# Miniprotein binders against Protein EXORDIUM-like 6 (EXL6): the designs that were tried, part 37

Target 1, 305 residues: Protein EXORDIUM-like 6 (EXL6), of Arabidopsis thaliana (Mouse-ear cress) (q9m8t8)
Amino acid sequence: REPPSQIPNGTLDLSLLWYGQFTPTQKERVHDFIESLNFDAKEGLDPKVSAWWKVVESYQERFEVKDIYRQKKSNRTVAPRIKVKVVRSYVDEKMKYGKELTMGNGEKLVETAIGNMSKVVPVVLLSAQVRAHGVGFCDGTCQHNALAKIKGQKEPRRYIMVSNPEVECPGECAWPFHTADKGPRGMTYQPASGEVGADALVIQLATGLADLATNPDLTKSLFKSETTPYNDDVKKNHESSSMYIVDPATKCTRVFGSGAFPGFTGRIRVDPITGGAFNSHGINHLKFLIPSIWDPKTKSCWTPM
Below, E stands for the ipSAE of ESMFold2; O stands for the ipSAE of OpenDDE; V2 stands for 0.75 times the mean of E and O plus 0.25 times the DockQ between their complexes.

## First folded at step 21 (miniprotein)

Design a31 (from a22 with V93I; at its last look DockQ between E and O 0.85; V2 from the best seeds 0.80)
Fold by OpenDDE base, look of step 21:
Order: sequence, then structure tokens, then C-alpha cells
Structure a31 (fold): chain B 305 residues (1-305), chain A 98 residues (1-98)
Amino acid sequence: as target 1 above (305 residues)
Amino acid sequence: DKITVTVRVTDEGRTKTFKFTVDSPEEMREIMERIREIIEEMNPREVEITIHTSDPELAAKFAMEMAEMFRRMGFTWIEIHVKITNGKLTVEIEGERD
């Protein structure tokens, strides 16, 4: 076991529910992205998806030090790693609850994603054919992490829900792979995968994962064990500290590189082969465009580039 | 509004810089062609193009066209950076190849 001064590593076991019809590219892209989170090959090209995830992981260090261990922050403290794995994948192509989702149906999808697994993070992916405005999408966002009350469980479960916006609101949620509905026209790029929906979906998923993984509530699920000195009596007053921000990826929406401003992504690279835009490398030299993360220390969006 | 375009090409430690000033967006097409010619003639390993303009649409279009040109010319590293400088847009497009 890790020494008391060291924060233990955590694991996010994802249970995926694919609601609707997805292309092979979309599914592959999501899986490749997830696998890229913990892929830290020494020989890999920079910037890396894994480096981006390390920034996400660093939030846990801050929470653990203050809220769990109540230890003086030391420069020697290593941020815990968060391993992300897909442990279940379920496909509902028939869309049991129809194309028009209500909040109630959304919760049922979360239940479906959880199934009988008590320690999984449900991830509900909505296909392009789904109308997701009923669950709050296409109104400023196409992803969210939230708590759902699950039948038979005392504590609510945190879940991620993301939507492929390529049909319903590409101008809102598929930028920069589609012209934005609001603001300056600015830049529009090709998706690295060749499919707008696939890359847009990854952006949404990345945002959701980052926001979830940096949420203080996740600490309980990841680190609370018989062997971890978790203090349940500590009221988490994260609002009082600038070090604790909610939804750091959402805060940095549309920032993909340094110098970003409305209509422009910031510094970005173009794949010479596909012509697609990217700012990070994943597994097998795959290229991704991922969102930036708010850094409360610098009070700025940390960008891969 | 004057548009300024700077093209810097580097090969084997030698750098050459070209500067263009145009008075209208319509003239940009000509400049783009000239840039192509310069790159084709010199066959550099590194190219940096900078454009200053107040027109965001022009900036975006130019950036994308140049990036595409770099792709077609076999550049293996392509980067775009658009900045706000002195109330105008500065577009930087860089290409590198072996």
C-alpha cells in the first residue's frame, strides 16, 4: 500500500451506453480517445492526450490534500493517477425510449448504463438521430456530468451524458468542425477522423470526463476505502477557494490552443494527411482535438498547445 | 485597410523574407499565387507566413488555404496561430518538411 503521504491511484470504470445508431468511426474514435488518456509512451509525439489527462488528475491532488488527508501541501506530493477503462459497452440501436428524450428517459438511460454494476461511471452517448434538447442539450452545451438518483440506491450516481451534435446543433456544439452559430465565423477545420460527428463527440466526452474527474464528489468514489484515511466529516467548502473550480473543462469551452478568442481556436496543428485539426496525440499516433482545462493556480485555461 | 503579408522561407540555415502589401482582399489571391511560386521555386524546408488584417473572414480563409497548400506541397508539420495584435488579426501559418 502506498505510504500515507502518497495519494493512491484511482480508477474510473466506464460503462458505455450507445443510444441510437453510431458509425464505426464514431465508436472507434471514442474508444481510441479513452485509451489515449493513460497512454504515456516515451516515444510519443507531443502534445499528448495523456498530458492533458495529467492536468485533470492534478485536481485530485488538491482535493485529497485538503479534504481527505488534511495534510500540508507538499511539493513532494505526487498527484494520483486516474486509470480510465471501459468495462461495459451496451448498444441500443432501437432507441427504447424514442428519439425525443425527456429528463425522465434520460435517467432511465443512466440506469441502463449502470445495470447491476455498483462502481461504474455510466456514460450515455446519444447519437445524431436523437433529439436531446429535452435533456438540456443544444442550449449552450452538448454534454454534462450530473447526479442521478437510481432506483434501489441510497446515494445518487454521477454520470456523463454526451450528444453527437452533427445534426441537431452542429453550429453550437460541433465547432470548430462546423461553422459556429454565434459569434464571428472565424475558423472552421476538418475533423481529424474525417467525421464531424466523431470528433465533436470526442470533444463532448473529453469535456464531460474532465469535469467529472475533477469534481470533488468523485473523490469519495475513487479514494474512499478502508485503507484510505477519508474524513467523512469534512464539509467540502470548495466555493471559498479559488483552487476548487467546478467543471474546469466547461469553463474553457472553445479554447483549444494558446491565444484562443471568439471564432478562433488558438494555436492548432493540421494533420498533413487528413487535413484535420488537432492539438494532441493519442495511441498509435492518432491525433485528437481536445478541450482546455482551467488552471486555478494560473487563473487561465491550460491548453495542450 | 491595408493587408500585410510576410513570407519567411528557410532552407539549410538560409532565410529569405518576402513582404507584400495589398489594398484589398481581392488582391490576396494574387499574393497567394506568388507565395506558391516562391515556395515552389525555393523548395524550402521551413515556411512561415504571417498576415495582418482586420478582416476575420479573410484571415480564416487565408489560413486554411495556406495550410492546404502546405499539405499539397508535402509539408509534414503544419501549424496555424491566429492572434489579436493591435486591434487587428495576425495569422501565422507555419510549415516544415524534411
Scores: ipSAE 0.807, ipTM 0.936, lowest interface PAE 0.4, mean pLDDT 88
Fold by ESMFold2, look of step 21:
Structure a31 (fold): chain B 305 residues (1-305), chain A 98 residues (1-98)
Amino acid sequence: as target 1 above (305 residues)
Amino acid sequence: DKITVTVRVTDEGRTKTFKFTVDSPEEMREIMERIREIIEEMNPREVEITIHTSDPELAAKFAMEMAEMFRRMGFTWIEIHVKITNGKLTVEIEGERD
């Protein structure tokens, strides 16, 4: 039988590498966020993390980006389902390459996260002890969705890298949980988890996952499907980067709700229990602050609130 | 450089509106205490507070202090929305409770 969706149903298998020391809260927060992508919060607890993920899953249909990606026509409007699963977790608390990473060491961490697994997304999480400037953090960039050349493979592999910014660049990459040191200072909020680093890591991971899942070219090898809906259109526009929206969640950096402007997150809620800022509900009554997604139809950020 | 404050308290479909105009940030503590008194006297289920100001530091400070007041008073829905129109900031803080 032929699957009719633009992005086939399937799983997104994550291989996590925890580089350095993380608190239990930081580890639990990341895992709870990932689980929240797959399961609905209780009725009446809107907006939901899972509803945000459904926007990501339905990106092509929801934002009418088919002409941008040159996708095959579909007779169905049913959005694909993408279950996100952690299939491996590697911990390097001793930090094999030390606290100051280089581009080369960063690539070796990605290789370690991949191991011998041909269809995983390697996710490298750098602890607060790491100086990640050498791999491109804290200079306009707070998370990576990038390509790495892997020994023994003809094509490069897509990876996600995130870095707990609470020590190295909190004013750039932990806002709104830390005062900004780039742009207007504006609002500063409390993290719902009680830890700046834990909630900053969630924002970075959510951004990287959304950027990955909305990009048809890089998901071709990651979904367990015999046919990708994007192959037939690539030939016509094989060298044009204008065929698709690159990193639509990263494009909405610092936007968390409607009406955002420099220094201000947009519409946001405050948790009556913790005082933490949030825009979505996950499992177990947990509350998260998650990124917005660029909507090319409206030329603005789609926001959870 | 005037700061305007509007407080709308609603209970069972009836809304009462209170308006204040202040000429300086120093008066804001007094206004916050007045807002607290209004909420305590009327015991509303819904409160909407709107501030118009051009001062982003004041906007941020007021928004967070009012959100904290709502927490202490038992509001279970607390929402902040700071907007900008024609160079002027509008701070909206909403609280709902049983």
Scores: ipSAE 0.812, ipTM 0.928, lowest interface PAE 0.5, mean pLDDT 82
ESMFold2 (binder alone), look of step 21: mean pLDDT 75; pTM 0.719
ESMFold2, look of step 22: ipSAE 0.791; ipTM 0.920
ESMFold2 (binder alone), look of step 22: mean pLDDT 75; pTM 0.721
OpenDDE base, look of step 22: ipSAE 0.770; ipTM 0.924

Design a32 (from a22 with V82F; at its last look DockQ between E and O 0.92; V2 from the best seeds 0.82)
Fold by OpenDDE base, look of step 21:
Structure a32 (fold): chain B 305 residues (1-305), chain A 98 residues (1-98)
Amino acid sequence: as target 1 above (305 residues)
Amino acid sequence: DKITVTVRVTDEGRTKTFKFTVDSPEEMREIMERIREIIEEMNPREVEITIHTSDPELAAKFAMEMAEMFRRMGFTWIEIHFKITNGKLTVEVEGERD
């Protein structure tokens, strides 16, 4: 059977675990951001969160799967889209494993987030009350995507874990909504949502999602079908390829616009009503500040602005 | 080091530029007031304020104050730009209104 002319769109089903107490604004902000990823409204102001996500999606074109499809005489291969949906949301306000997380407890949270669902990406969100140093946060980062071995499953599952840094390390992970602990004081802005924790959390989540979605492992999981030739050797080749960078959003940490340098976000807009800083528009004219993504072609951080 | 502030106002295709040079951060308050007066008097639709200084903290503070001023004046579009030129920081704050 001739390979399909287009790579089928993928779906990223997220299972959210809210560990700790979150404000309504924080929860809403996260949901609104996620919904904004695939909101391709023709009408609206630029730049858009959806345009940012399209850059993330474009990483799929770099995978050898494209070469398979390019060999077919069709002049324009459309990059597959990644539809992101929240399919499950769990709240643990009591924090079953306590406020101080260990690596072991972190894994259990991932298991909890997965539950009985075999095809979900678990997203563990840690509230400001949680001390996440034990899981590697507040040491240069407040988010990570990784593989976890899940009991009963043969293959490890990729997960995202993010922390609200507003209490534990705001100077490290809540910039530019909090003064940075290191480097020049530079710019400090108001959050567009009105809550530092909410907007900081979105930055972490956005980083995690982008890094996860650009990972070759995701391609295998999202696009592998009986009808789609997937060469396992592609992973090896891509890892060696100068065109592939692991965690492109993490690589562009603290870059939010063009002209960014230590202490300065780069080009940024200020909401005239709220005074909040943003670089993108989401659903319902919501304004977001989202991270940049490494572009291996230009060898620079792509910014919404 | 000298601090240079440039104010460009544009209305209906006409642009006026004002340049201020100050020797100390203390003089910045006066400049800010002058800027306010210029904007109020001319009532422009577009304003671009640029500060050039070796003091990044000063530049940052000034930029935020200008952005806030734009908000108070009813500007509906506010944007901040950054660049480093010859070891000095340039911050540009732009405001637009209908």
Scores: ipSAE 0.798, ipTM 0.934, lowest interface PAE 0.4, mean pLDDT 88
Fold by ESMFold2, look of step 21:
Structure a32 (fold): chain B 305 residues (1-305), chain A 98 residues (1-98)
Amino acid sequence: as target 1 above (305 residues)
Amino acid sequence: DKITVTVRVTDEGRTKTFKFTVDSPEEMREIMERIREIIEEMNPREVEITIHTSDPELAAKFAMEMAEMFRRMGFTWIEIHFKITNGKLTVEVEGERD
């Protein structure tokens, strides 16, 4: 049986739970960022959010599943495309579990985001009204890419959780749109959207999505049901661990461009219209500040600029 | 504690360079005003401002003020670069228009 010449394209179905009140700008910014992963900015506007996502997608070439699809004489491959689709949005403005979350209530929010959908990735977005220390935010962590145990299910489920940090820990989790609370006081920028929380949520979501999509377990799960007939060397998959890096976007925290060092983002552009700082272009002439991604081959952060 | 500022203005492929040495942060406001006057008089299409200092907070403030000045003056490409060597910070702010 001859395997395909490349890893098949996949889809990443997101189920969003908006917990608390969000402004229209915050909701639009998140949705526009997600669409910018799938669709290129106008020709000539570089660097692109979609090009950044292609770097994330290229991690598929580093997993043993790729070797099954790549078994041929030529060693040149094309990374698969991963379309990111929001298949559900659920809004809980009344905050069923209150403003101060516990680990238990955090798991219930993940369950709510899953609903009865067996293959989605739940994404829980916490508004600025929520105090999220009880679920692990603001103690060195500004977003989660983690596993949750779901009642009545044997396997744990992968989830992303982000929290608008503009009230609880802006100096830690909204930098560079707020003065840093630790380390050198350096650059502080205006958010391109006009809202600190909106652009901070994009950084957190981008980080969580990149860490999720580069995880070997997700890569294997994402493609195996669509390529089962060609999966004759599945046992080799466990031998690829020496090259992988866990959470490569989180590993590049606070790096947004080349030449970054503590207190300074690296290369950055300033939008002449809004005054906002950005390092990438999305759809509709939108501009975003997005994180860098650790590349284990170069042992450095790959930066948009 | 020596602060140096270099301003390069370019129009039609010709570049003119202005250099300032500043003994204290208090003199920076005067340098910023002189930079504004140079740009207003020469109306260049491209400006590059470079500051060398051991004071990172001063460098960051200067960079953001120069970027905002470029914005108000109609520059359509505004970029900030950073480099640090041996405790000295170099910050470059570039502006281009039309």
Scores: ipSAE 0.775, ipTM 0.917, lowest interface PAE 0.7, mean pLDDT 83
ESMFold2 (binder alone), look of step 21: mean pLDDT 75; pTM 0.721

Design a33 (from a22 with V82Y; at its last look DockQ between E and O 0.92; V2 from the best seeds 0.81)
Fold by ESMFold2, look of step 21:
Formats: sequence, structure tokens, C-alpha cells
Structure a33 (fold): chain B 305 residues (1-305), chain A 98 residues (1-98)
Amino acid sequence: as target 1 above (305 residues)
Amino acid sequence: DKITVTVRVTDEGRTKTFKFTVDSPEEMREIMERIREIIEEMNPREVEITIHTSDPELAAKFAMEMAEMFRRMGFTWIEIHYKITNGKLTVEVEGERD
């Protein structure tokens, strides 16, 4: 049997900025989720966070990066692995720019998360103390995956910003751990961590990471190598795939399992120990609820369950 | 609207099915007590509880109460599944132990 062709593996280095005060559970939950992306839970602990991440990684095939690397023809293309790790964690409990953010202060937080590092993805986490409406949260948006202009740099930088929504807009951005603010008041579940904010942060961070990791600009950055040929013509034609979907996790907002409809998450499990809702397993037998991902092939949401 | 609840209990490869039909939400507490009695008497390894209703808030409340019952009774696999069938909501709550 012939081994599958493969695209070179990449790394996704995150620089975290914790803006405001977070509980130990919130910090641990986010860290454990990130570590779970590249950790294969024990057999029998399905679905896995790492399997979900492999679906995200498979979107590199839909961007058709294999032509960039001149992969051999095969019966199956093997998606690259993306190793996600935290390379910096910066804490601003004093909230240098105050509790009410503006677009300008939001951009300064991104600059702070970048620091002097040229190849990180800044991730700004806003605590529940922060009023984030001024940067666009809680009005149809529960996380940001966007570009910021950085003073002294020619190219804008891609970033993720998430906000703990448990105070400002829990019915929009912490559902299903809070009663929904729109549609039927259907299901409301317990968070497996015991904290609405911790599990809501995981949902929003997972959404932002999936949308970021499937972005064509990031695809180029992740897999650039001096020793591997890179066909610059791909920049001119990187949108040639008719299957590409912008922000595929955001497109599946409020879908967590098969059979979802307004007010109802779809198929999920309930943790016998905590009573918390989950659809995936991560490191240390931890259980997470993570979003679905739009699949352009099936024209539907791919669900963890 | 008519509310139907189906309980399937499975032990050692044999399945028994119990069906309940009610016309009002007020009767649901008796149904839940009957379900508890069935599970206690039969001590099954697997239980599937299905509620078929046009009332989504009732279905959600019922599903969460059944999931909590499964937790208290030592079920280690608890799953909730949803579907729309002929314009009505069906919610299934499944429990497995050992």
C-alpha cells in the first residue's frame, strides 16, 4: 500500500494577553483546551478535541496547498498537522486601557500581545469585567478573527480576540450555558468546568482558532519554508477553490451536534461526574463543548457528534 | 397536543418497551415516577427515553430531568439527541452503565 501524500506540518504559536481578572478555572480551562488540540485522548474517549482539530487541519486541502508543494498524486491527500502552542502569556489585571474598550484600545491590546515577536498569533482574552461592545462584541459577534495594523510594520497582523460573555451578553455568547436571548428558550446546560465563563471562553476561542486556521493568509504563513518550493503564483490564484468558505466555524454558530435547530444544540453528552454538557474529550479526561465547522463538500455543519 | 413518551430498557440483549401518552403537561410528573420505577425494578444496562411533543420547553425540561436521573442512578454514558419528525420535536435521552 502506498503512503498518502502529505503537505509539510506547521506550527501555530500563540501569544496570549489576559486583559482583566480571570479565575484560575478560566485560565486552566483555556490552557487545557489549547493543549488538547494536539493531544490524542485515550482510545475509547471519543469524540476527541484532537479529532476536531484534524478536521480544521483538513481545510488546508480545500485551499489546495498541495499544488504549492508539488505533492505526488495519491488516492488520498493527507492534511498537514498544525502544532498549536502558547509561546507567551501576558497578564494585565490592572486593565491599562480601562474597562470600556474602543476600537483604538482594542488595537493597542493586539499590539501588546504581539510585543516584539514577528511570527506569533496574538490572542487577546477579555475578562468579564470588560465592556467589549465598543470593539464589536455582543452584537452578532462573540469572537474576532481579524487584521490589525501594527505601527512600524508594513503588513497587518492576524489576531484573535475573545471576551468572557457571562456578564455583558450571556444569552448571545455563553449559550448553551445560559438561556438564549433569541429564538426558543430550549436547552440550557451546565458547564463541565463549573463556570459559565470558562466554558464560554473555550467555545469562542475554539471558533476563532478554527476560523483563523482555515484562513488562506494563515495557510501561507504556516507552511512557508526556504527548503520547500513555494509557488508564488498561488497568491494570484489562492481563491481558485470553489469550496472555500470564510470563517467556517462562525458559519455554524449554535450548532454543537447533529440534529441541531434553533434553541437546541444537537446531539451532546452529559458528563456523569459534573452534569456538564460536552461533545469532545481532551487532555486529562477533560470534557469540552466545542463548535461545529461548515463543510463545503456536504454543504452542512460538520459536527463533533 | 398529544405527548408521547417511550421507554426502552435493555438488559442482557433483551429489550422491553413501555409507552405513555398524556394530554397535559401536569401528568408528566407521574410519567417520570413510573420511569424511575421501571429502571429501579429492571436494573437495565441501557435505557432510551424518547419524548414526542410540540412543546419544546417541555421536551427540554424533560430531557434534562432524565439526564439528571441517569446521573443519580449511576449511568456513565448519557446522551441527548434531537430531531424534527413530521413537524414535531423528538428528544431522546440515552443512558448506559458498565
Scores: ipSAE 0.745, ipTM 0.905, lowest interface PAE 0.9, mean pLDDT 82
Fold by OpenDDE base, look of step 21:
Structure a33 (fold): chain B 305 residues (1-305), chain A 98 residues (1-98)
Amino acid sequence: as target 1 above (305 residues)
Amino acid sequence: DKITVTVRVTDEGRTKTFKFTVDSPEEMREIMERIREIIEEMNPREVEITIHTSDPELAAKFAMEMAEMFRRMGFTWIEIHYKITNGKLTVEVEGERD
């Protein structure tokens, strides 16, 4: 059977666990951001969050599609789309495991986020009240994607964990909406949402999602069809490919526009109404500040601006 | 080190450029007022303000103040960009309005 001419679109079904107390703005901002990923409205202002997500999606084309379709004479390989949806949202305001998280508790949160759903990507969001140092945050990062072994499941599950840094380490993880702890003071902006925690949380989530979606492990899970010869050998080839980089958004941390350097975000826009900084547009003309993504072709951080 | 501020105003294809050179950060307030006066008098649709200095904190502060000024003046598009040239920082604040 001739290999399919196109890789089928994938879907990331997110299960959100809100651990702690979140403001309505924080919750709304996260949901709005997620919805903006696949919002390809022809009408709207540039740059777009969806364009940023297209760059994320392009990683699939670069690594998997070329190898699969190199044999097909068709000059136009269309990168598969990754549709992102929230399929579950669970709130734990009582913080069952306390405010101070350990690695062990973190894993339990992932389990809680998964529940009985076998195909979801768990996203654990930690509120500002949570002390997340125990899970590795506020030490250079406030987000990570990783694999967790889940009880009763044979295969580890990839998850995203993000923290609202507004209280615990705003100078580390809430820049540019808070003065940085290290380096030059440089530029400090207002958040577009009006809440530092909300916009900082989105930056962390965006980073985590981009890193997760570009991970080769995800490709196997998202695009494995009975008809797609995804041989395990492709994974080995991807790791050896000079074009593949792990965690491309993390690599471009603190880069939000062209010309970025320590203390300076790069090219950025200011909302005339709110005074908030942004570099992209989402749904309903919402403005977001999102991180850059490493482009292996240009060997530089791709920015919306 | 000398601080150079350049103001470019454009309206209907006509561009005027004003250049200010100051020796101290204290003089920046005066420049800011002059810039305000220029913009108010000319009522341009497009304004580009550039500061060139070795002091990144000064540049950052100035840029933010200019952005805020644009907001107050009713500019609907505001952008900040910057580059390092010859060891000095150049920050540009752009404003556009209908």
Scores: ipSAE 0.801, ipTM 0.935, lowest interface PAE 0.4, mean pLDDT 88
ESMFold2 (binder alone), look of step 21: mean pLDDT 75; pTM 0.719

Design a34 (from a22 with V82L; at its last look DockQ between E and O 0.86; V2 from the best seeds 0.00; counts 0 for: pae E 1.7 > 1.5)
Fold by OpenDDE base, look of step 21:
Structure a34 (fold): chain B 305 residues (1-305), chain A 98 residues (1-98)
Amino acid sequence: as target 1 above (305 residues)
Amino acid sequence: DKITVTVRVTDEGRTKTFKFTVDSPEEMREIMERIREIIEEMNPREVEITIHTSDPELAAKFAMEMAEMFRRMGFTWIEIHLKITNGKLTVEVEGERD
């Protein structure tokens, strides 16, 4: 089959599981951020969250060209769009598995987030009251995308798990809204939302989403259709190509603008009203601080600013 | 190490530049007050403050304070950016208002 002239758009349907107690601000901030990913208003202020997401989407183009279509990269190829939608939101305020999570319990949370939906991306959000070290958090990161084996499913499911670090490890995962535990003290900013946990959570979520959406495995879920000539026999040797970096947002941790340096976010703007730091605009002129993304072409972190 | 602070104010196409050299971090408070006075007196629409120092903590603190000052003074656009020049850290804080 001839490859299509245009790579079809994909959709990420997110199923959110809120594990623990979250503030209204935290919930709203997450929803607003997600909605901002595909919000491309012409009249909007720059830089935009949507522009950041376009960089994420550009990874799919590279994968499609090389791995799916096995054709020469054409400059005429338009990167597919990835629409992100919340299709389910479930709240477990009682924390069925307790506040001390184990890896086993973590997997159960993923199962809960999936429910009976076969095509959703489960996103597990852990509240500040949760102790997430048992699932690998507060050891260099407070988010991850991974594969979980789900009961009754042959193929493992990719999921995102993020933690609000405001209590357990703010110095590790809430920078720049909290003083960092390691390295120079440097810059510490106010969160644009007014809540450290809310904005920190968004950073984690943004990182997780970007890493997930740029993962080659996602290509199967997004683009494998009757209309897309996906070659299942293609062994993805992404390790050999600099174009295929794993977790590009994680690679650019703590880089929020140009000129970033230990203790310094890089170029950043301060909201005159709230005093909060931001580097992008979302829906309704909301301001966000989002992570940078590795650009394998330039071998540098792409920053919103 | 010498700390250099440069203040550039622009209003109606006219730019004035003030340069301060400080020998110790303790003197920075005085400079910050002087900067405030300059801005208040001139009431500029645009201000750029640059600190050049080998002390990143000092630079950070200074930048944060300046940004806050801009906020309080009614600046509607505030930006902070970092540069490394000649082995020293340069932090620039910019403010604009109508």
Scores: ipSAE 0.704, ipTM 0.899, lowest interface PAE 0.5, mean pLDDT 88
Fold by ESMFold2, look of step 21:
Structure a34 (fold): chain B 305 residues (1-305), chain A 98 residues (1-98)
Amino acid sequence: as target 1 above (305 residues)
Amino acid sequence: DKITVTVRVTDEGRTKTFKFTVDSPEEMREIMERIREIIEEMNPREVEITIHTSDPELAAKFAMEMAEMFRRMGFTWIEIHLKITNGKLTVEVEGERD
């Protein structure tokens, strides 16, 4: 058989904070999407959520941004595999810090999601009851992949914050499941789950996870490696791309398939049973709409379909 | 200015093509009803509908209504493609059924 890969496989351990009240569909949808990242069974339907995640895992090598995932063995290059797990869920239906987010209480939410765990990525999910304008949501931003200073820790912690936008800014952050607030009013589709908020949360979470996982410094930290996952030999003078693209999924916002343009998702399928729009398949025959990823070499978005 | 609609229906390797040219969006309801009648009469396993227009709102409405019609008629594969070339929008709606 083929020998084991020289580049270690790792896990991305998520600690979820469900802030406010969420429907069962919203919670199930997020968990099912996360599990679908790891689902690569041959009998699964294409295109798979896990195939999209493989593009994220191999971002630096695949798009020739940086050669950080090469195997030490001679001429072979291998990308790390990143298993995504939810290791803890916190639920705060009573919204201890209130419904109006500020920078201060937003920071407390991140601290709550971390708890006493030193090696997790906190994910704060905000229900539709929460007004998050005070931390920048609905003002050009629909999810955060950012750093927070945590009391008692020397280094800031990376976190993801997403919101259910169906009340505050559906035209900005729940499109295509709501008429767009800017640009041509093109496609408006049904959510495959039957709930705008559930499928919008998946889009936002997928964007944040992809932006997080494509960050090469974070990749080293998450795999607990003292060196890069790839052969990081110093190379002699030869001009090649060394670009690092910040937030490549966010850069492809509103692109869901090939041929996308403002107001139009691009190539899309419609579920004959539910009428919901999708571009990928996950576990349990579930269908998801997930974002695209910026390809800096072609200066266009890599799309699931 | 002109809106063109091409309907290709295929069953067991046999393909028939229907073409419509309209001068206004108001005629689109008539065309959609004609498309429904063609699909009912011919009972095809595959349908591909292509619309060329410069009106993005019309294209979006057409695509959504055709996809819904395919759902009601029992199509199990429904796909929408959109392209823009030199200010012209091409919308393709595909349906397949057994």
Scores: ipSAE 0.586, ipTM 0.854, lowest interface PAE 1.7, mean pLDDT 79
ESMFold2 (binder alone), look of step 21: mean pLDDT 74; pTM 0.705

